# Ledger of designs, part 68: VHH binders against o26223

Target 1, 191 residues: o26223
Amino acid sequence: MKLLWTSQHIKVTVHIDGKVSKMDVLEAIKTRRSIRKYQDREVPEELIDKILDAAMCGPSAVDERPWHFIVVRNREMLEKIPEVHPYGAMVKDAPVAIIVCCDSSLEKIPGFWVQDCSIASQNILLAAHSLGLGAVWTGVYPLEDRVEGIRRLFSIPEHVIPFSVIPLGYPAENPGTRDLFDPDRIHLEKW

## First folded at step 3 (VHH)

Design p22 (framework vhh_7nfr_2)
Fold by ESMFold2-Fast, scan of step 3:
Structure p22 (fold): chain B 191 residues (1-191), chain A 124 residues (1-124)
Amino acid sequence: as target 1 above (191 residues)
Amino acid sequence: QVQLQESGGGLVQPGGSLRLSCAASGFTFSSYAMSWVRQAPGEGREWVSSISRSGGSTYYADSVKGRFTIARDNVKNTLYLLMDSLKSDDTAVYYCARKYTGLSYKTPEYFDYWGQGTQVTVSS
């Protein structure tokens, strides 16, 4: 059964391969890795909707929430992304990709749409990870040729800026976690 | 010090054409998106067109689409606005403006440097 998530579906239980998966927030943040190899399995529509609901829950400057999302499942379209994005080769092998966009007409405070869309992109990565999926952020903005290429490929209006392309799927690789804590980057009270 | 200097304005009859230029100095021109903004007598500032740093992407207000073309020459540090099929309601002072990276193309208040403007008058 194809079920769409909406923000009105509160307290929904997610089943992954007949198993309920729950992850501590800190564990999710610390164990998330970029995943570029995917199983030949479709991602259920309800998981995509849940990921997008989480993406829209990020903080945004002056609550401008300028994000729009394009969900790409069409294999022909996914195969065309590497033609306009040189580091997006893995996208053609993913069962689905999300394009994070900024609607510039919704911008209320100068420049913060970049931060807003970055937050939305990271929330997509974290939500995907918490649901047993893997994803990777491939950069579009501020690289003009990629912005133009993605805009033309997906008929994106001139006032909308494609920010990132995030392929996702069930992981076919398992990179270990990284120990990135560096106390030399922490200053108490002053520099 | 950043300077933007417009030229090419003047009096033209309806249906005529004009080419505006903006000479930029005091910064790395190729690192900034650029815009044209106009202001008619008694009106507020209206965004007309923007061009990306490389010139690969161009954006136009609905009122000028198909009639105006924005272009840039990063070797000469010059921004252009090619205006065809001019109408009386195109009469305005035209300003070139430098855009911060990541700012909205359509919000004139978000530009950090402006030229002094060049007057375009479309009248018989």
Scores: ipSAE 0.000, ipTM 0.129, lowest interface PAE 16.4, mean pLDDT 83

Design p23 (framework vhh_7nfr_2)
Fold by ESMFold2-Fast, scan of step 3:
Structure p23 (fold): chain B 191 residues (1-191), chain A 124 residues (1-124)
Amino acid sequence: as target 1 above (191 residues)
Amino acid sequence: QVQLQESGGGLVQPGGSLRLSCAASGFTFSSYAMSWVRQAPGEGREWVSSISRSGGSTYYADSVKGRFTIARDNVKNTLYLLMDSLKSDDTAVYYCAKSPYSGWKYTSDGMDVWGQGTQVTVSS
């Protein structure tokens, strides 16, 4: 498998057995894996912008769209994340991380911001994968110590809630895809 | 019990055609990507073709593109390989293989269930 980049828009083509193909939405969903090992390569700002554009395109309860994003490239800051997030050890090896946040002042329906931020987080993972990058969702909310640790580290206001930390970069591992379809979890017409 | 059983191999002359079948049992066939892998005498395994669980996506090795067609029947739990314009270089044992993956890992290395194989010989 090889990933090729074309200008102007970043267009990703995947090389499969001598043939180059485009990754469609279903392929992106089915082949996305959590990636925790990254190449020592910078991720262009244009790709981060495309990923964040995709993150903001998710459905949101009553169109409240309460998400805000912090893009972290500073190595010293990335290296401090494991101090407040036990599952964040891989972040120190990533060239960049995105912190997904909820601005509670934008919330129109109590509690639905969790779903909104989950959708945004998943769109980040899918968009990154479609662009030839790897990423992993590390949980922050609802773990109070992690929420407060991340808040303090990044000077996040009290009315804003950090939801997830997503390191990303060019993948240095290929775990393959998982076949997770389970017909026993599908009920027709009734339970 | 999980098993894959190939059939349809045989002796054919260059330029001829064969249809291979693989009967699957003991697992939910429609949930898994399936592949054909071949092994020529004295050679390692070579991936030939893969098909997604729904049949909506198919992939082929460069050596067989335009000559072979992979297909599946999820009602009959059967995988097929339609082989046209056969060449002497296509002589090999052909294995039906179940992938643990939905459609992205198209190599011989990751298969978790293999059939016994069916011999295809292309000779005059």
Scores: ipSAE 0.000, ipTM 0.105, lowest interface PAE 19.2, mean pLDDT 82

Design p24 (framework vhh_7nfr_2)
Fold by ESMFold2-Fast, scan of step 3:
Structure p24 (fold): chain B 191 residues (1-191), chain A 124 residues (1-124)
Amino acid sequence: as target 1 above (191 residues)
Amino acid sequence: QVQLQESGGGLVQPGGSLRLSCAASGFTFSSYAMSWVRQAPGEGREWVSSISRSGGSTYYADSVKGRFTIARDNVKNTLYLLMDSLKSDDTAVYYCATKHYAGFRYSEPSFDYWGQGTQVTVSS
């Protein structure tokens, strides 16, 4: 008889203000806000794994899926990010950050990796929000100084392009939701 | 270089208890999820239990749930398996194992690094 490795279903509960979080997709999209203040509380690895699974489920041009992810928990490394990213000051205060990267060797159609990595980044934000976490997208590409700064800091090879840095944690602020619907931006049949 | 060394195995009566230890060196132990895998005589390898990097989450095979407890000490770079209510079917060589990165995928079919194993024999 041969023993087999098997995956098992795990049960994880996520809390927002001490309550189990359950959102539909539309609610998650509408209520997600950029969060830049985090509790001094670790983010469990199972939540990061769920967020990364969601990130990889995004559509990509010709299914090229060029994304790679660096998960940063090291305090010294998080504290160095603001030195190479002027708008990344909040990253040093986050318990964890995800760096979204493009492996150019996986690109099948030129230029669409930017859209692919944008989709992955947004999925990280939405998944984090649905799990009771807060996050913010800090832009890296196409700003050459930030790209090269992040590359050097995390030993990213030349064929890989850092796209975004997304700090995340349990939120220590509640900015509320926004009403962003603008019918003047909708044109019927023609411009 | 990654090194894993198990200890604490031995002969025990059914219903008895043992505590296995795995001493880790050559890597940042706190950055790796850790697992216990066993191999009974004449059988293939069976995943037993896994623990996340921080120790905040633990996972168990159905055959050991409620009887075994996995734990880690990231200061001492040591992984533990506390085995209670041992059965003859628990007789096996027990290995600690890890991989470079698996996130929370505790029961993946392959691991990058293995210990040498420690023998557990439950007489019946």
Scores: ipSAE 0.000, ipTM 0.259, lowest interface PAE 12.3, mean pLDDT 85

Design p25 (framework vhh_7nfr_2)
Fold by ESMFold2-Fast, scan of step 3:
Structure p25 (fold): chain B 191 residues (1-191), chain A 124 residues (1-124)
Amino acid sequence: as target 1 above (191 residues)
Amino acid sequence: QVQLQESGGGLVQPGGSLRLSCAASGFTFSSYAMSWVRQAPGEGREWVSSISRSGGSTYYADSVKGRFTIARDNVKNTLYLLMDSLKSDDTAVYYCAKDTYKGFTWSSQYFDYWGQGTQVTVSS
């Protein structure tokens, strides 16, 4: 294999850990499912980095990009999440979780950080799915008890708001397919 | 003050082995992916191998797969390339390269700092 070099960039053809994925964007969107059961298998840091890169590529209101991420691999910390998040029981069984946060000091348009962090969370789910992983979005904001519980557990400063906790890993379940297209929700030119 | 210093190059016979080292300083070594890139006489630079920030993931060009092993020691801030079954076509200057992105494993093949290079010559 011959490579071309230009300054700081190299044109390369290489397989990711010997694997090639050909899932297109529409397939990824249509086949992604919430996964709550995980194999006892570590997720390589390279896949987490790719997922976080995808998370940061989302559109953001006036390009404020207020998101910050905490990557949690520590078993003791993962096991404490269900204590402050009653619907997060599956997190203790995941090899890793990503906490999506908003740094309110970066917010330029009041209230739009919720949309920004929602976009980042969805991109995490889609990227994970495209890489052969399973994930689920567990809600934190706007439930104040969960927000404060997660804040205390991970030493999150006052100006930062934890938005979602997304456990992920190699899936140990395969949910059935869904047909969700509903043309009655589409209005042409008027309501 | 980012510094990358290669060593371990030299003259070796075909079928022989060499161990290259790269001493890194001036940045948080454990936060960056690292790579080896080579340049043979009269050719462009060729990416050889990359290693994730923890050392848990490694990548190789097809030309060296099965013969070279990339490794790192995050306590010593040192990158290694273990070269086995060397061929005359492996003759090149080998460069240690730091990835541009902090905390990323390998999202693109961009490098912001390079070492001075170490010459590897495989005699025939």
Scores: ipSAE 0.000, ipTM 0.165, lowest interface PAE 14.8, mean pLDDT 83

Design p26 (framework vhh_7nfr_2)
Fold by ESMFold2-Fast, scan of step 3:
Structure p26 (fold): chain B 191 residues (1-191), chain A 123 residues (1-123)
Amino acid sequence: as target 1 above (191 residues)
Amino acid sequence: QVQLQESGGGLVQPGGSLRLSCAASGFTFSSYAMSWVRQAPGEGREWVSSISRSGGSTYYADSVKGRFTIARDNVKNTLYLLMDSLKSDDTAVYYCARTKYSGIYKDSPLDYWGQGTQVTVSS
């Protein structure tokens, strides 16, 4: 038999209460948790590609899309991140980390790149969760020492600003559910 | 000015070996996954193999597993396909293609193709 090239859709499956099910968007948003403990298991490059594709699909101010991403898999480099990021200790134990950056040369509206990179960072967290991975956003900007530390460590040009470091991997912890809905923060028609 | 240039094709006997190369230029080669696809006479295009950006992940069509090896050199901007134990059914024009990402599930668009190199397996 001769084989013709065929495309297949990626199936997203999540284990919920020990059962395998497909997660919808609202469920993904509500069940995503910060994960700081990872299995000793490599994350396929295909999944990183899908996560980065999702990151770039976020809205941005005047469609400026100022994002650049550094994918770090090198163990030596991951182990150096805690030296410049005090709250990044878990990064050294992750199989991979994504550094979300802003290329200021792509910025069309001053200051909105922070919101753009926040959206990209959140999309990384949601996409990782939907693919069965865990991740956590560790803050870099606006803390000057962390920005400069990360810039030097990864040879980031002066016109590029590191925004966040997001370690990710297969989860080695399963935090419980959270009830975060607070009606007292909802005001009808006026404050 | 994206360019992909295949080479290394030719006539070989069944059971023989060939090494195909694809020289890439006009883009940051190390930022893209790469694929080999082939087209036999009178047939549609058939995916053969894919390799991730770093070369750490490789994927193969069932028809070539164990016989073909895909590799890349990101310093030389070159993609390779090492073809062992060639069969008459491997006769085709082989194309180098650029992809945004690759894997066993094939939903990645091939956004640029080379001109192809002919492989003929005949006694």
Scores: ipSAE 0.012, ipTM 0.515, lowest interface PAE 8.0, mean pLDDT 86

Design p27 (framework vhh_vobarilizumab_d1)
Fold by ESMFold2-Fast, scan of step 3:
Structure p27 (fold): chain B 191 residues (1-191), chain A 122 residues (1-122)
Amino acid sequence: as target 1 above (191 residues)
Amino acid sequence: EVQLVESGGGLVQPGGSLRLSCAASGSIFSRYAMAWYRQAPGKGRELVAGITSGGSTSYADSVKGRFTISRDNAKNTLYLQMNSLRPEDTAVYYCAAKYSGFTWKDSPEDYWGQGTLVTVSS
């Protein structure tokens, strides 16, 4: 149980596997892993709201914030994603997926929406992890067949570009930790 | 560090014209989207016209066809040419600079001038 204050002074309790957990930012970044196996357990709407709030808090090029999100809980729709996304097989087994989209009408500077949507996608993964959930980023853009398949499946208009599909749920796997720090990739003052 | 100074306000008859200027300090002007806002007595500040760093313009419906926003980056100056003025245009006009730099950013940084009074009346 974690007490969170809302803008309406409504307190929301968050439970992570029956116990209160707090993860600092560096720990969340370093321990986040791609999770493709999920418990048969629904994700509360309150957690999805927190994840989407975090997604929209990322920086964007000239503060253009071009992202839109589709939250998919419908089992039939989740089951159709692997038909248009060959590496999205795990999506059908997830209780929920978030589709990150770019609304090109919100773009203030051409081409930077890809980086903007990447930042939003990573924030979804980090927020999910910090809340005790597992998630994985499955690529849509720039693969033309996947972009058009997802657009048609979810009735996404032509001025909106589906960027990523992120299934999430309570994790049913623990792939362990990674040690990725490589000082040979750090150059001081110049190359 | 960014200072905005408006000038050109005054009393004008209905149907008259005024040109407002906003002088900005430093090299920051060329990186900022600029805008004119106005505040009439008893009302909040409302957007009148905007211009991006690249020169694209936008206008409130109430001023379209009558007002023209422009910028001179060499002089670090923003202009508002106001034609066919109406009593309803009476307000304090504010120059605003909105950050438009080519970087990832998580909040707009707005700078405001002190305002210049425009009165359309006899």
Scores: ipSAE 0.000, ipTM 0.246, lowest interface PAE 12.2, mean pLDDT 84

Design p28 (framework vhh_vobarilizumab_d1)
Fold by ESMFold2-Fast, scan of step 3:
Structure p28 (fold): chain B 191 residues (1-191), chain A 123 residues (1-123)
Amino acid sequence: as target 1 above (191 residues)
Amino acid sequence: EVQLVESGGGLVQPGGSLRLSCAASGSIFSRYAMAWYRQAPGKGRELVAGITSGGSTSYADSVKGRFTISRDNAKNTLYLQMNSLRPEDTAVYYCATKPYSGLTYKESDFDYWGQGTLVTVSS
């Protein structure tokens, strides 16, 4: 596979009025929302490259970095995902989806690939949001029916485990912000 | 991995027509963007036409209105219908594929290439 997965020529996000926009890390984390409605617009390959670059920058247990990614733009394939994922109906309307996978042959510590792929998934969501896109994490692992369905649909080898399906696009909804801070969940020095 | 096998090349008179076919092996055909490139004697390879996995097409200015790219996902086959052929269309034509359906068709983006089929337009 010869993809442009480098950060050498990172482009700055440009808003509709032509101005350059930047989002700081805390703002991105606090304002990211699950987006399930997308505009009928193509997502440029350059933005997908930036998102996947960010995905691979996550911390990984003993630096095993077991993640692999499938980028799906084919309309016929996107339309088949809801057949094997009951809560993935929005994927058929997205211009692109990323399937986060674990190559079990790269696993150094049993079970920690779940955390590794969770971190990669979250980085995809945050990077997409920072670039003006919307995305949502639809769960695959550990539901055996979804794992098998996605594996079969995308010809994924038996030693590779599909972890999540993340549709992405320009958002066609704005759900607003959430106030989630709960000080009762913070304990000082002791439980 | 994907293997591509081209057919349909040959000698044709100016103004004639040819249809090129590219048979792909592998379950990934319907997910991949496909393209036809050509290389004339003494020149580099250039894009002729591209088609995304969803069916959107792109053409080089020199072939617009004369060539039609199409795909049959059930048969894992890519086609190039070439009409009103000109001597300048003489080249080896290559089938190529990449895993992403984006509209940018840089030669370096393509993972799999066929062996090529020769098209000669001459009287």
Scores: ipSAE 0.000, ipTM 0.105, lowest interface PAE 18.3, mean pLDDT 83

Design p29 (framework vhh_vobarilizumab_d1)
Fold by ESMFold2-Fast, scan of step 3:
Structure p29 (fold): chain B 191 residues (1-191), chain A 123 residues (1-123)
Amino acid sequence: as target 1 above (191 residues)
Amino acid sequence: EVQLVESGGGLVQPGGSLRLSCAASGSIFSRYAMAWYRQAPGKGRELVAGITSGGSTSYADSVKGRFTISRDNAKNTLYLQMNSLRPEDTAVYYCAADKYTGWSYRSPGEDYWGQGTLVTVSS
């Protein structure tokens, strides 16, 4: 199935840190997997910058773009995340994590910041994958204990809401790809 | 891109049965919604039956309970089993493939068409 997928799609060449990676947008979307095991290897700042650029290119409701990002490389801080996020155990083993936040002072239309930050989070996952990295979205909002735990740990102001914690690094696992297309969820012209 | 070739048409008496086949080549058949259309002389082309890539089926009211659409993805072939045929079923039958590119489908049968196979129901 993956072989047939690859043969059908045009690949885009990305030149980074002297290496070349190829993946078109549709291939990136369909082959991205949650990665929770990382090599003991630093992620170059240039790649983080490319990922964050991609994150900010997502559409947002009324162009409010309420997202802020915290980049965490400090080992002690990464090791403390599982203490406030029970399902974030893998974060302590990642070389870097990005915390996606909403600055509520930038919100123009109530409630749509959740969609805005979801789009930013997905763009981080796709961009990381396209650059040869692995990442996973760990949920923070709307779980109040996690929101307040992450807020306290990273000195996040009251008007800013931590939305997701995304550890990333060079992958140390390869879970393979799945074809999840379900045409029975698609309705023509009406329900 | 995709080439569709129908077969199995012919002359049959009222109450008889026929099975139509449509062989697809040149693309991944399993990813397309497929349909059978028919066109009688002096009439427009009308949808008879449709089948999604996942196997969900739909039928025109005039053929429900009499016709069965099915697909064999390993053989890239679409079928129409026609039972209890009536003179009004006389038409050229066309298979069609409709590719999915997003949430907004086009109606089944718009993207690729076969040449047709003639079915005549007559005593």
Scores: ipSAE 0.000, ipTM 0.098, lowest interface PAE 19.6, mean pLDDT 81

Design p3 (framework vhh_7aqx_2)
Fold by ESMFold2-Fast, scan of step 3:
Structure p3 (fold): chain B 191 residues (1-191), chain A 125 residues (1-125)
Amino acid sequence: as target 1 above (191 residues)
Amino acid sequence: QVQLQESGGGLVQAGGSLRLSCTTSGFTFSSYAFSWFRQAPGEEREFVGAISRSGGSTDYADSVKGRFTISRDNAKNTFYLQMNSLKTEDTAVYYCAAGKYAGWTYKDSSEYDYWGQGTQVTVSS
């Protein structure tokens, strides 16, 4: 039995398909893979809430926390995403997608919202993986055509910038793990 | 201070109907999933029904499916259990519960953050 901490520092038992999740932080980071094939199975809204709670717990420049999220479950809307995002074909087959957005009115330091939204996106991927879901980050910003296409499709205001589209669901593939450690990229005490 | 308060319980004859309400305060209602549990004398507490955060999904115990309906009203910070075709076996204390992440395992009472004090429902023959 494994208990996970919530944003309130409360331990919660996590069940995935009736099973208790057992994944520490390093294991989650090392075993997370991009998942583009999903089961035809609903993702409970409470799991999405838990993932978004984790997304909002990321660090941000000067605590600006510029994140806003659009949760898309409508199949017709999901099917339109590939029309404006050519590398997002898998989104139409996902039960749900999260669009990570930046509200520029919350920006305190020019340009750091990109890092803030990257952190939020990665936390979504890690949280989804830890909960037995699969997800993939599909890039929107800084590609102008994709930004404007997503903005138009979801009626996003001018002061809000769509950053990434992350489809997620129960995985229908298992690509295995990667060993990416390269000691030649580590320089001790100076270049 | 978080509070959940049940109302609408009482005595009813078999075949009758009751509507239970759970009024809430002290938290963001729209961020929580809600459930009803019941406990008959000498028995363990059992799951009755649940409604997701959006209200888009519901789940029921087999013993009440088709007779009971759970619903929520975000404007009133209240959720309900409509109980129709009541049976003597439905006699129990009914508890309302709220859980931010309860949608994983609606039937696992440990997933709920907040509980009401219970309201008695008695169904006579």
Scores: ipSAE 0.000, ipTM 0.242, lowest interface PAE 14.0, mean pLDDT 85

Design p30 (framework vhh_vobarilizumab_d1)
Fold by ESMFold2-Fast, scan of step 3:
Structure p30 (fold): chain B 191 residues (1-191), chain A 123 residues (1-123)
Amino acid sequence: as target 1 above (191 residues)
Amino acid sequence: EVQLVESGGGLVQPGGSLRLSCAASGSIFSRYAMAWYRQAPGKGRELVAGITSGGSTSYADSVKGRFTISRDNAKNTLYLQMNSLRPEDTAVYYCAAGTYKGFTYSEKLSDYWGQGTLVTVSS
């Protein structure tokens, strides 16, 4: 891996499976979109492994790394998620979903697990995008009905908190990119 | 892409005024942070004034209160109004467009530069 500056953005080269790929991190961040429609096509296990590796590479408060992940491929289980998550209808059509959880027994500083699990969730979305997959973050925490519904559905212990459900697949939609840069939200030196 | 063309430089007496203009071509001028830099003979290039796409301004201490940076996004033009000019203001003045669409105008991160316009303050 090496970093190189261009006049327009920073570019990174990385080794992927013994091959050298040039990856533009800023473009990946800017072009990632929520994908809710998926091809009827299996996602290989090695891609899920790469995504989970990326999820665990995020920073965490005092290095507590409280995250646990449930990988769901069972169609019957995916079909039950919308019953406990009203905005998770697309999950039933995905070939796989990842449930991001916090194991509270790993928490070293109260409350920061939410930030830790948010970082892990975002890394899942970016890693999926970089591998040619689409994904969407569906919120679970802090909505208690969703938390308890997902907990019961997947036999999650009481000391573990389900945080997000992220369906993934090869995209069957191509939403345009968004230009979200708003200079009015940037303040120099003072508010 | 943005191209920058400067105008308004010339010879002026101490205490005089000049207005520099920088005309930008391209479709996204309004989203760039813009800045004026200068380089005097035998010295390094220094930031004179900067303006973000939102209109926030900053000035070097040496010109604060004398110079005013402004932009006209409808005309894709950046201005530097220079009042109470001093011999030490003698330099080539450069227009620059910052990267990151509007909030940086660092010399090292400036994507586009004008050719420069000479300002000479001399009796």
Scores: ipSAE 0.000, ipTM 0.135, lowest interface PAE 17.8, mean pLDDT 82

Design p31 (framework vhh_lunsekimig_d3)
Fold by ESMFold2-Fast, scan of step 3:
Structure p31 (fold): chain B 191 residues (1-191), chain A 123 residues (1-123)
Amino acid sequence: as target 1 above (191 residues)
Amino acid sequence: EVQLVESGGGVVQPGGSLRLSCAASGFTFSKYALYWYRQAAGIERELIASITRGGSTNYVDSVKGRFTISRDNSENTMYLQMNSLRAEDTGLYYCAAKRYSGFTYKSPEFDYWGQGTLVTVSS
């Protein structure tokens, strides 16, 4: 028996309304775009479960995994988010939003929860894209007014910090791809 | 002179194997991502396989499991091992090298292209 090692691309196959799309990991990363327009269509709970599973699979400092998630489907609550988040106007039009939070009681290394919650947020965006959904990261932390506004709106306790609000849904827009590769930002051996 | 030279093309029966080589002169492969493209008569060139500077590989679905791309930076040579060849694999095979480049299914402008080598799969 001879074993040959080669790099493999993981293909993601999604079924959307009778449509099948295939996307490898690099394609998902390169083609993900911020989506701010959504179809008036429910996102199944099974897809939200898959997205949250992916969110919790990110690396975290000393494996502290401080993240908590609020899933918001209530239309009245979604409509109130723009009142406390100036750049969250699109949230009112989304069928669902995920609020990424840090439970500070789970923090093992001071300050690394920001990186942990950033990783979780990016995993949500990539997982949503791979499943045929569109999403956008709207920033909450470190803007104190947004942190306190979101905390009050969703009854978040003082030891928990809202980090991001990510509306998602079936996309009603298709922005073009971007070519962002910049070799001037790559330094070999030294600066 | 900067050049890519392909070799190893030829006529083979269905189910046979061929190994293509692409040798660089005038520059070193270590800074380049490397690609194999295929062009059939009357059809646009398509990307078949790629290998990054770090050795990560990618393949078009029609050749996965049958073709293997590899690189040898010490010999300044890239290879395409082609197994279980089919009639539809017939075409002109080009190697290409691009600095700091990723994988694509289109034929973009590259830093360097080879002249092509013909592979014919027939009885």
Scores: ipSAE 0.000, ipTM 0.077, lowest interface PAE 21.4, mean pLDDT 82

